# Designs tried in a protein design chat: VH-VL binders against Protein LST7 (LST7). Part 1

All scores and structures are predictions.

Target 1, 242 residues: Protein LST7 (LST7), of Saccharomyces cerevisiae (p53237)
Amino acid sequence: MSSTVISLAHFCDKHGPRIISVTQSAEKGTLGEELLVPDYPTESYCESCLLQFPEESTRSMRCFIEDVPFITTQYSSIRYQLLNSIIKRAFSEETMIYDNMPFIFFDDLRGLNLVIGFKLYDENARGNERRYCFILTVDSRSHDDSMKMLSEHWNFIIGGFDKMIAYIKNIHKSEFLGKNKTVENNLETLNNNAFIGSYLRANKSKFGRNLVSLTDDKFLFVRIHKWNSFLLHTVMNENKLP
Structure headers, positions and changes below count from the first letter of each chain, unless a header shows other numbers; antibody chains aren't numbered by Kabat.
F, E and O stand for the ipSAE by ESMFold2-Fast, ESMFold2 and OpenDDE, each averaged over both directions (binder to target, target to binder). V2 = 0.75 x the mean of E and O + 0.25 x the DockQ between their complexes.
[cut] marks letters that were taken out.
The coordinates of atoms that the task and the answers printed are left out; those that the model quotes come from them. Centres of patches stay.

## First folded at step 1 (VH-VL)

Design A02 (framework fv_anetumab)
Fold by ESMFold2-Fast, scan of step 1:
Structure A02 (fold): chain C 242 residues (1-242), chain A 121 residues (1-121), chain B 111 residues (1-111)
Amino acid sequence: as target 1 above (242 residues)
Amino acid sequence: QVELVQSGAEVKKPGESLKISCKGSGYSFTSYWIGWVRQAPGKGLEWMGIIDPSDSYTRYSPSFQGQVTISADKSISTAYLQWSSLKASDTAMYYCARLGYSYGEDYFDYWGQGTLVTVSS
Amino acid sequence: DIALTQPASVSGSPGQSITISCTGTSSDVGGYNYVSWYQQHPGKAPKLMIYDVSNRPSGVSNRFSGSKSGNTASLTISGLQAEDEADYYCSSYAGSNNLYVFGGGTKLTVL
């Protein structure tokens, strides 16, 4: 009936909106690989779009919170078409400037969706930016029930996403500066300066630039999995009434 | 074939630390959880806790939380049960057992032979 | 400290049938179909005899059967044999508050 998931999506310069990961609760005994889309054409994905765990053969991650399994996969076979429709809608929102400001949309097809967008600097990307968003999807036809749940947990949900995004931005800044520099306001000025472009060229990788490459944090998706799982657990448990 | 092989018997004094082991073979070690079960002399089975070796996630029985530490090293397919400071009341047979929790299995299908721990002065 | 309630002992003669009960609450035996039974001979590790209330692993005699009604699970052994003399333990999934719980155990004596 009603289910809640968290997606991390990216705007690919070549392919447009693409899902990087989907975190969801599952019933005990569910294996993460069973949630993957069968016969998915991996050649249609750039390296920057891929979910990358520390062990290269790993395509899913699972954890348990109070006996409830939470699973993160690259894409979900259960909701593949729905989630693709949702991310396309999210990235077509012209008023979104990827500054951590949330927006909400609802319709009968896509349910209630809370979207928070953010940007990372990438010299080789169009406009020198990579665009990302976290999306909390409540897959329910009841707008009022979904909005009540979001309203009751608003500070927790927004605070959680803001903390995750702040972490990602901070380790990204540390990576491309490569020096002991911690000034947030100065980074925006440096992004518009030709000197930072020269610095990034000197440190470019031959590998595709996914979030792990852009942050130099091989455990980044492990952290995101755990954070999203905890957020879902908190929201789902407190919304459970007789 | 599936086997769980436990370390040998231990004789310790109160206050000493101890770490006993349970090595799995014949299956994918990270695909199954390992549970620890205590049996005091002449008494019944008591569930102590479990570990998922794939991520070292642990759950403890309320009776054993803070009393012992469960860990695993997946590179050598071995789970561990550890005490920082043993008490005479820790004297018991300790069993490890395999649990298919990730497969929806809520039963212990293969058991180790047991490790006898004796704590006396 | 929590244990499922089993009778301390049960006895029967060769060829007879006996039943061992295992009583819990709605948060364990009554709430789930995840009851297992283990046989333990003196000085040996426990052996799985029944899982998920009524299922037998390969290699376990069809003389062993399991059932459940409400908060009570039962292990029945038909055609008793001398080698059945052992301690029997039930176990149940008990949810997130206490993931698993064992019964106190029943000593079966074959007369």
Scores: ipSAE 0.000, ipTM 0.442, lowest interface PAE 14.6, mean pLDDT 81

Design A04 (framework fv_anetumab)
Fold by ESMFold2-Fast, scan of step 1:
Structure A04 (fold): chain C 242 residues (1-242), chain A 118 residues (1-118), chain B 111 residues (1-111)
Amino acid sequence: as target 1 above (242 residues)
Amino acid sequence: QVELVQSGAEVKKPGESLKISCKGSGYSFTSYWIGWVRQAPGKGLEWMGIIYPGDSDTRYSPSFQGQVTISADKSISTAYLQWSSLKASDTAMYYCARQEWELPLDYWGQGTLVTVSS
Amino acid sequence: DIALTQPASVSGSPGQSITISCTGTSSDVGYYDYVSWYQQHPGKAPKLMIYDVSNRPSGVSNRFSGSKSGNTASLTISGLQAEDEADYYCSSYTSSDTYVVFGGGTKLTVL
């Protein structure tokens, strides 16, 4: 019995590798809240780790593709500990160079994992960068079955993640360039060192540290949920929904 | 170049208070945890606790909770380990170390030897 | 309460390989990949040799390798040299607590 999950994870300066979102197919009638880890209080999430939907209290999203439910949550009760092990391995990997190059690892405990890393600029972060990855996990007892599925859908999977990452990077770049243009305009008027210090301090409360703040796209996680759901549906149903 | 520099050796009597320090340099001090590790003479390593200087989130080993206080001053990139009343059993080498995430302890200070005797 | 179990001592000859075990429970060593190894020479601070079971920090010789099977992690040192003579400690994070636990330490003697 094979099961497939897509995770979005990041490297948190305080918490290390953390899951931002998990997208998976579910049984008919499953509510998103049933897939959250019990006893995981919201106050344990730092700003940069949050899965942020347009309504702040929302922690899950569900859609249907050909009557199959797909659910995105921050934590999955079914695979919480397994996913934590997977993301720790992914972020410690020497070949993780955050340039959209995929890499694969497999073992009996973690299954087959396809990892694609990318990074975004954030001057509030360690080294001025946020590190992210998408992970496709195939939780199968058979290496051969898992590799067959990945091989059959390779171009579709990689193409899908590349398009998502390109979108995220492009809207992030637009947000970053918008901030820089504002700074450039003001620097012509005031002393550069004192003004930049004041400007950066004044805007810290507006920046935030999560993907929504970095991209200025309130619907970003809605888009990611939709894209991941379509990707999962396609690999489970032999490209029926490209 | 990452460096952790600890305060010098201390000789104290039982009942005295003590505060030892660990100064970080060469990295973003507020972005990494600082852990404290104890080593009694001729014995192994014992993890005491950690602090995240960015928000002063502090966590203790059950064995050391209530026995010591861990704090940090981010304005001078310095973490502290403090006793209100020393015991002879507190005689040990105390190390601070930077943590990249929850584990490992990647860069270590040189250690502070604390001797408590009458 | 829970200390990881290491042999008190191990010995080997120059050029040989030795292995140091570190045994815990399903709540620490067996939990997943949270095992690190440290080398301590007399009078010096510990040095990180291995993290996350098998990863080496920059500057650590490839003669040092780590592995794990179930609740037991192992540090293997190949091509033993006199400078390897030191105390070695394993450590792990626990699944239910927010603290680190160390092994009792192993004294390596190079004969």
Scores: ipSAE 0.103, ipTM 0.615, lowest interface PAE 4.7, mean pLDDT 81

Design A05 (framework fv_anetumab)
Fold by ESMFold2-Fast, scan of step 1:
Structure A05 (fold): chain C 242 residues (1-242), chain A 122 residues (1-122), chain B 111 residues (1-111)
Amino acid sequence: as target 1 above (242 residues)
Amino acid sequence: QVELVQSGAEVKKPGESLKISCKGSGYSFTSYWIGWVRQAPGKGLEWMGIIYPGDSYTRYSPSFQGQVTISADKSISTAYLQWSSLKASDTAMYYCARDRGYSGYDLAFDYWGQGTLVTVSS
Amino acid sequence: DIALTQPASVSGSPGQSITISCTGTSSDIGAYNYVSWYQQHPGKAPKLMIYDVSNRPSGVSNRFSGSKSGNTASLTISGLQAEDEADYYCSSYTSSSTLYVFGGGTKLTVL
C-alpha cells in the first residue's frame, strides 16, 4: 500500500474538522479490496460531511491506472485515526488562510503534509462560509525524503490542486449566481420585496449543504477521484523513474 | 475488555538501572499509541513520551529525552519505560495510558494503567 | 516546562455548578482543538472526562461539559455531587518543542 494519500476535508459546524474523502492506492497488480468500504458509511455523518457519488447509495469509487488500483472513500479503516489527527492540525494552523496558498507541516509522530485551503459561500453555515482543504500526506518519518519528493514535483502538485479548486469555485459561483438571477427574475414579475424575503426564508435550509449541493455537480466527486488518482499515479511513477 | 496492567512497585538506589512494564489486553495492541505520564509525590501530571507499538516509533518530551528509554514488545503486548541510571529525583508514580486514536494519536488517553510507584533513595 | 494555567483550587456546594479554567497560549489551546480533561481521585489513576474540547467518553456523566474560547478552555460541572471531589487536569497539544502539556491541576472541594 502506498505511503502517499490525498484527503479532502472541511470544517463541519457540528463535528469540527472532518474528512469528506480519501484517495489511496494499493499494490500494483492487486484489486485493492482492502481499501474498499461498504456502500454505506460505517460511521454517522451529517449532510455537510457526506461523500456523494451520482448513485447516492454508494460511498466508494475505484479505478485502475497501469494496473494500480486507486480508491476514493469517505472512511479509511486502515488510516482513519492518522488522517483524522492530520485534518485537525490542518484546520488549526495559523498559516491556513483559505486562499489556495499552500503550507507544509511535518507531524513529529508521522508524515509530511501539504495543505491547500479554500472557502465557499454557504448561507446555512456558521459565518456564511464553508472551509475546505486538500491535503497531500506522505506517511513517512523521513522528513528529508518527503521534502525531496515534494520539491521535485512541486509545480505539478500545486498546479493540479489549483485546477481542482478553480473548477470547484467556478461551478459554485455559477450555482450561486444562478440562484440570485432566479430570485431577481421572480422579483421582476412579482415586484414585492416582502414576498421575495419570505420566499428566500422559506427556501432556506436549517442544515449545512454538502459540496455537491453547493456546486450543483452530481459528478463532482467522480472528477475529484479521477484527478486525485492521476496526481498520485504521476507522483509515484516519477519518483520511481527519476 | 480493554485493560493496561503495570508492574509492581520498585525501591532502588541512585545509579541503579530499572525497567518497568505495561501490558495491554482486550484490544489490538499494535494499533494504539501508549503514553507514559509521571507524577511526583504531591505534584501534577507530566507527559514523558509516547510509542507506537506497531513499529516502535517513539517521541519524547524534551525534559525526558535522553533520561529514559521507551520501548515495546508486540509479541507479548507490553510497553516498557527504562532508566540506565536512576536519580533520587526520579521518585514518582509512573502511569502508562492508551491514546484513544487508532494508528494515529488523538492526544487523549482513554485507558490508564494502575501506576507503578518508583522510590529512589540512598 | 510550559504548563497550562489552572486555578489551584475551586469549591462549591452540592447541586451548584462550577467552572475550572485552563489558560494557554496561541501555540496550544488557541491553535488546536486537542483539549482534554482528566479527573483524579486520591491514590487512583486519572480518568478521561472530556476530549477534543467538548466530547464525553462513554460512561461520563452529562453533568460534565467542556468549551473553549481563544486561549482558554473550561470544564463545567453542573449539579455538583460529593464524588466529584477530586483533582482535575487539563491537557493540550502544543506546537512548541514539548508536543503535549498538562495543566498544573485544580483541587475541587465539595463542601
Scores: ipSAE 0.005, ipTM 0.430, lowest interface PAE 15.7, mean pLDDT 80

Design A06 (framework fv_anetumab)
Fold by ESMFold2-Fast, scan of step 1:
Structure A06 (fold): chain C 242 residues (1-242), chain A 120 residues (1-120), chain B 111 residues (1-111)
Amino acid sequence: as target 1 above (242 residues)
Amino acid sequence: QVELVQSGAEVKKPGESLKISCKGSGYTFTDYWIGWVRQAPGKGLEWMGIIYPGDSDTRYSPSFQGQVTISADKSISTAYLQWSSLKASDTAMYYCARVSTYEGYYMDVWGQGTLVTVSS
Amino acid sequence: DIALTQPASVSGSPGQSITISCTGTSSDVGGYNYVSWYQQHPGKAPKLMIYDVSKRPSGVSNRFSGSKSGNTASLTISGLQAEDEADYYCSSYTSSSTLYVFGGGTKLTVL
């Protein structure tokens, strides 16, 4: 049922390109239990790679839009290997500059892929940045049909991703400004106090932060799930996608 | 300045154990992988394996799996390459290098090399 | 064969341009833009010259450039100088069981 999916991926300093989440539809009028993946290989993931919902044991989420179930998981049992190939291609593209500019690629194996990259500040990351992208994958044998759907919904799709990314950047900026103000205040009070500086460094996280940590929004992946589900629901209009 | 400094040259007999070191400075040691590269006399570069010091995650080239042990001590910013029993065929220059990431990596900083000679 | 294919040697005169090829498969050079090039002078450690197919680290002359077409990456050295005489190695990320592969190396002679 999932001819079209939305992935959120990032470039992990340790692992390289990694899928954080995949949002897809299930059969109309069903729960899509077969697409819910509560277990996954956790040893292959560091903190920055994990899909984190408010209930810590939860690694999948579903919602219903006009009786159609939409499911977000860390893995897609149907598309996992294909999506790994797609994200490695996406992060290696010369046109990937993480500035919200979309780019498209197509091949017979990976279908049509619309990629939008963005980055966030992370003092614990190499180069002080985390690199992310949303990918809309249209798994169709027909390049023309896929491009027709993308063209017909272009403004809606790009506008939707731009709004999601703007929200993420804005709440991240708020978190960063809060941290920066604390650092400025602490710097003014340190005045050659090397002991406090050493203490703060000793309590710094060793690894890159996940999106929830970078935004201080424990519901972030719930919001992303709902936004991606709505985007997919709108795009998968059966009368418009031959 | 970012630097990798390796231990000095070694002359050993077959069957002896050996542990050589690679010390990083000028950067956060736990943020980068350390790779090991072998170069036999008059030959090209061979990829041996890689370690992430932050969690000691280690990956070996199939040609070197079981032949050597790669480890790291993040408290002293040092990575190690170890043999339990050396062979004459282990005679080579061994380089350590800082590696950018697991799946898209390049080696931007190299150690000066450790020459290992195994002779009877 | 576990190594990327490079010519064993290449030669040029001062001021000329030379190109060194590095051929792999769709699982390494052809599949990803993670190709790097290293220069090695006799008795010295390798030095990074190019990464991510075409990017130069700080301190590397703009005479060195990289490109890729299909399964073949290329290093081009323009305005060839005597100090460019060295061994050159390509390398690539690979999706096979090993994470990284080197080319066999190319000896550049400047005459």
Scores: ipSAE 0.062, ipTM 0.622, lowest interface PAE 5.7, mean pLDDT 81

Design A07 (framework fv_anetumab)
Fold by ESMFold2-Fast, scan of step 1:
Structure A07 (fold): chain C 242 residues (1-242), chain A 121 residues (1-121), chain B 111 residues (1-111)
Amino acid sequence: as target 1 above (242 residues)
Amino acid sequence: QVELVQSGAEVKKPGESLKISCKGSGYSFTSYWIGWVRQAPGKGLEWMGIIYPGDSDTRYSPSFQGQVTISADKSISTAYLQWSSLKASDTAMYYCARSPYGDYVGWFDPWGQGTLVTVSS
Amino acid sequence: DIALTQPASVSGSPGQSITISCTGTSSDVGSYNLVSWYQQHPGKAPKLMIYDVSNRPSGVSNRFSGSKSGNTASLTISGLQAEDEADYYCASYTDSSTFYVFGGGTKLTVL
């Protein structure tokens, strides 16, 4: 196995397939900013495409698992073109139905890729939905070695992604229901609030919302970073055991 | 109904400037890309470039980079294709067409009716 | 030249079926399901007939179908009619250039 990364990507109404985040292991001492594409094109990203950490200016996050650094960024300078090719192929596959069912593809250029797609409601999005996927990429020339790793860790990998997606869907649903409940409670006590509510709704943004907005969890990308780092750590270290 | 309406035919001399237009109606103009396609007399379709009117993000085919300027005015739902100095080789039918995605262009629908540009001495 | 390869012409008789091929590379047709087909009658703007390899827009006859195998996409017209006589262009997303390329076009003649 040469290397393994996890990407979170979405289908942007403006751009089409876009990388939101890439999680990878790094050498000790590597700064996350060193992995960003030079002249990072912030202006080429709309709100729904942004990797958003709690500190607004933060573009990367690093953690250590058993003294191994794991870094999440919106881009990876060493793999940018390959990952863009991978996500564009993933979103063009006719077998991708965004229902948590995994699919796999392999070729000599892109390596082995495991893709799991899911959808979230967004009234500001085209068709009222956001399409997302997690992609596990094994960048190896050996199809057999890559498939062996994937098959040996299948239940762990699929179970991990299913749990992450279930969490995202659950907090998204809770946020949506919570807002509706609050509006109902307000209207029960103050009928004039309906006029103000209509005025505020008229000024709502028409751009697609990012995952933090859709879930009301400002730490969502911190959680995803930690989950992806743990998954990579487990898969990579078990592969090295006899 | 969703439609794109282009400006009328133009007859110009080499060296003159020109700006042609493409007006969208029946949809959210700032939510879709507008592409430009050239067709020289008796020839096939050539991809020129694309613009997202919501933020004026523009992408050009390498063959047309520096040859034309694509722009849009979202307040009047109109996209533009512009030349600073026309050449005889610019004689062609120019089409605008709507695309749902910029970096991931699947298809164009609808198309404008076309603007014929003739450049001769 | 980054154009997709189509035959210059194809012909058929009313009621027959014809197929037009569109050949690219692994950087476009071979790797992505983002192939579209356009019909152009003389003096008219192109009309979308097929998108995403095999999908028909509302209002397009089911006599038109699309498919692909490897690096080659195909447009098939069954029950050929005089009104089908036109130029046909394929197009595809590409990861090797400006993200979109047209084929050279095929003139369909109905005898």
Scores: ipSAE 0.106, ipTM 0.678, lowest interface PAE 5.8, mean pLDDT 82

Design A08 (framework fv_anetumab)
Fold by ESMFold2-Fast, scan of step 1:
Structure A08 (fold): chain C 242 residues (1-242), chain A 121 residues (1-121), chain B 111 residues (1-111)
Amino acid sequence: as target 1 above (242 residues)
Amino acid sequence: QVELVQSGAEVKKPGESLKISCKGSGYSFTSYWIGWVRQAPGKGLEWMGIIDPSDSYTRYSPSFQGQVTISADKSISTAYLQWSSLKASDTAMYYCARLRYSSSWDAFDIWGQGTLVTVSS
Amino acid sequence: DIALTQPASVSGSPGQSITISCTGTSSDVGGYNYVSWYQQHPGKAPKLMIYDVSNRPSGVSNRFSGSKSGNTASLTISGLQAEDEADYYCSSYTSSSTFEVFGGGTKLTVL
């Protein structure tokens, strides 16, 4: 795994803390094929944990910025193993109140981690909320080097994540306002079903919705891939870690 | 009409394996989660874990992770709770209950009658 | 996690009203409107009496009502009857985990 990665993680109703995606770079001038995961996954993923690209079988995406490959993947057992403790710790912090306030912690095995959490409404999720975070992991031989890199790029990194989260929240809000308007229009033509009134609505889905469902943006993970790739490129291009 | 029927009482020795059942009827079995709740003699209710029968995904209380296995067979509308090696401390009443989860309604609305498990030397 | 706090026992006379409290934190009772109450008679399975803080299932008497203030939910039983004598348990969703948390239970004695 490269020395600097960005994870998008969530608290899954089924799995607890779980990585949705990992974005990282490969060596300049290569194709980064070793970081790709195969299409047509052989393992089952619950909907809320799935890295959902427009083509459903696809589990990784690659782009190139100045001959450097950047790859976003659905988690794999190898890469998941290296980040598992980081994801669990991120969601257990008392300072994680899901308000876009960043916090930092060191992991002895994987280095310095910058975490920003946020929440979305989901009527199908337990407690009616989905909890997410972005994690920037900086793993180098020197903790001082890692801290220096974060300090030098602090405003850029925080600004980048804040913009991504704001976009997600805004399109989520737009999706829910649109659905409410449609439901109300339907109800005014069906007022003769007064027998059932507003009695308990039976939701057939027992599962939390994924980010694509919550935003009605089938390209959301493509956008996140590109944003994360650009953030990593900018941070790493002038301050190469050992 | 809508009900959960559990298997009968069990008397076992420490180290023995056991599998108890909970059969749903009168509803779409895969549309609800099944939870397992333990009640030790004279004690209160303890949540053990739940299963989604539609895909057999399970989630356990930290106190019971690794101590029991929860499973389901949707073709016969039956959920199971099993031990590979019973301990005397497993003596308790075990209830299954239907849970509507991941919606605005979150409660155990239908309960089985309970299965008493006694583990003694 | 730690169970929700209920009084061990409460008592009342027929025709009176009693209230049973259920105290948690902002991550469970205080943060969400997913509090349920269960009635358990000796030797029987629990029965759902209240869900979503204050809603009654079909077939539950309107003498049973639920409410919540801050981190404390309450079950109130009015017009107390002999058959109300039972153990009562509260339960809540918790945001600190993906599981239910039960209260310790309250024994109601009808004098």
Scores: ipSAE 0.007, ipTM 0.426, lowest interface PAE 15.1, mean pLDDT 79

Design A09 (framework fv_anetumab)
Fold by ESMFold2-Fast, scan of step 1:
Structure A09 (fold): chain C 242 residues (1-242), chain A 119 residues (1-119), chain B 111 residues (1-111)
Amino acid sequence: as target 1 above (242 residues)
Amino acid sequence: QVELVQSGAEVKKPGESLKISCKGSGYSFTSYWIGWVRQAPGKGLEWMGIIYPRDSDTRYSPSFQGQVTISADKSISTAYLQWSSLKASDTAMYYCARGIYEYTWFDYWGQGTLVTVSS
Amino acid sequence: DIALTQPASVSGSPGQSITISCTGTSSDVGGYNYVSWYQQHPGKAPKLMIYEVSKRPSGVSNRFSGSKSGNTASLTISGLQAEDEADYYCSSYTSSSTLYVFGGGTKLTVL
């Protein structure tokens, strides 16, 4: 149970700003399912909003760093109302231009929030783009203490998020290029039936793709979990945070 | 060109049922919300509820929960607002409008359907 | 229930600038940047003029601008014209169960 968490959020075509995952430290013996909101309707999330681990029924992931448990879940019972407020605020900020530029906002209710936004291509999404951000939330009573922590770890935190975003963009680019090569090969075999294929494709409903689908990396959220856990461990271990 | 076309004016007696419609064209109907907004004669705008046509996910304002039913038929790109039993206080102009996402603004509006309920 | 407070009326002369306020709480206008403004001429459907506090849809004159300070959002109309005479409504997302609320509306008279 930490006052410091990392959220991955996106702009859903249906829901607007939504949490995909929340990573936090936990007390020894905490099960991931205990951090889920018991009464939260899972059907309020669409495919593009889902936190997807390799085993599709899995709702949480836990790892240990120096015997400290870190847990990633889609929604958190401990932080639900606060994080919903934070992500809605973040996506509406004037400085949210999805170019990896960090920005910060603070208030007494939401604490200090460091936001980094980015975009991925998705032909099935409105405007052909998916919008994402990572948010580091320090839910501290002191603005000065929170800013001191961010200042002391600025290069590590920003560098870490930049590396993760670069990984996601690179593997997404590889998936996009792979698809284009497959389409070129298929066109060679389907030249006589191209019009039939076009008609059938035009009648198909579009759905926004989730992050695993956009990257073709079924372990992507495992990587994100481990990296976010490491970032949190580093900043919490060097500067005692509640 | 995006367009929302609503059904024509209705004159009803208290206790009667009514279903009015809002047909979308010029865009992917299942990719946007449809909201319903009420305006009583000489009064301001009042939000009633919204529906996402792709999966029929519906949200109601607390003031209208249980008083009306919002539905949609995606095969004909049409949303509906329905009363099982009308009251004189239901007399109003009813607008449908396209919502960008769940807690959004409404970028295109229908022309309105005037509903008059009197004896 | 009207959650957002607007003045009932405002007036101005051609060429003048006028401002309409929309006051809420930290749970709506003050807490979030999801304020929109609608223009309604008599007998017509509302038209979106401003969204996300200060953004204009394509086709809306740059004479219309939006801003926010604390719990109060403002719509400013510069270079006032006779065609601007209409009712103006603000709307905001709210963190209550309602999702969003409208203001009571402001009648703008161009004298």
Scores: ipSAE 0.537, ipTM 0.784, lowest interface PAE 2.0, mean pLDDT 83

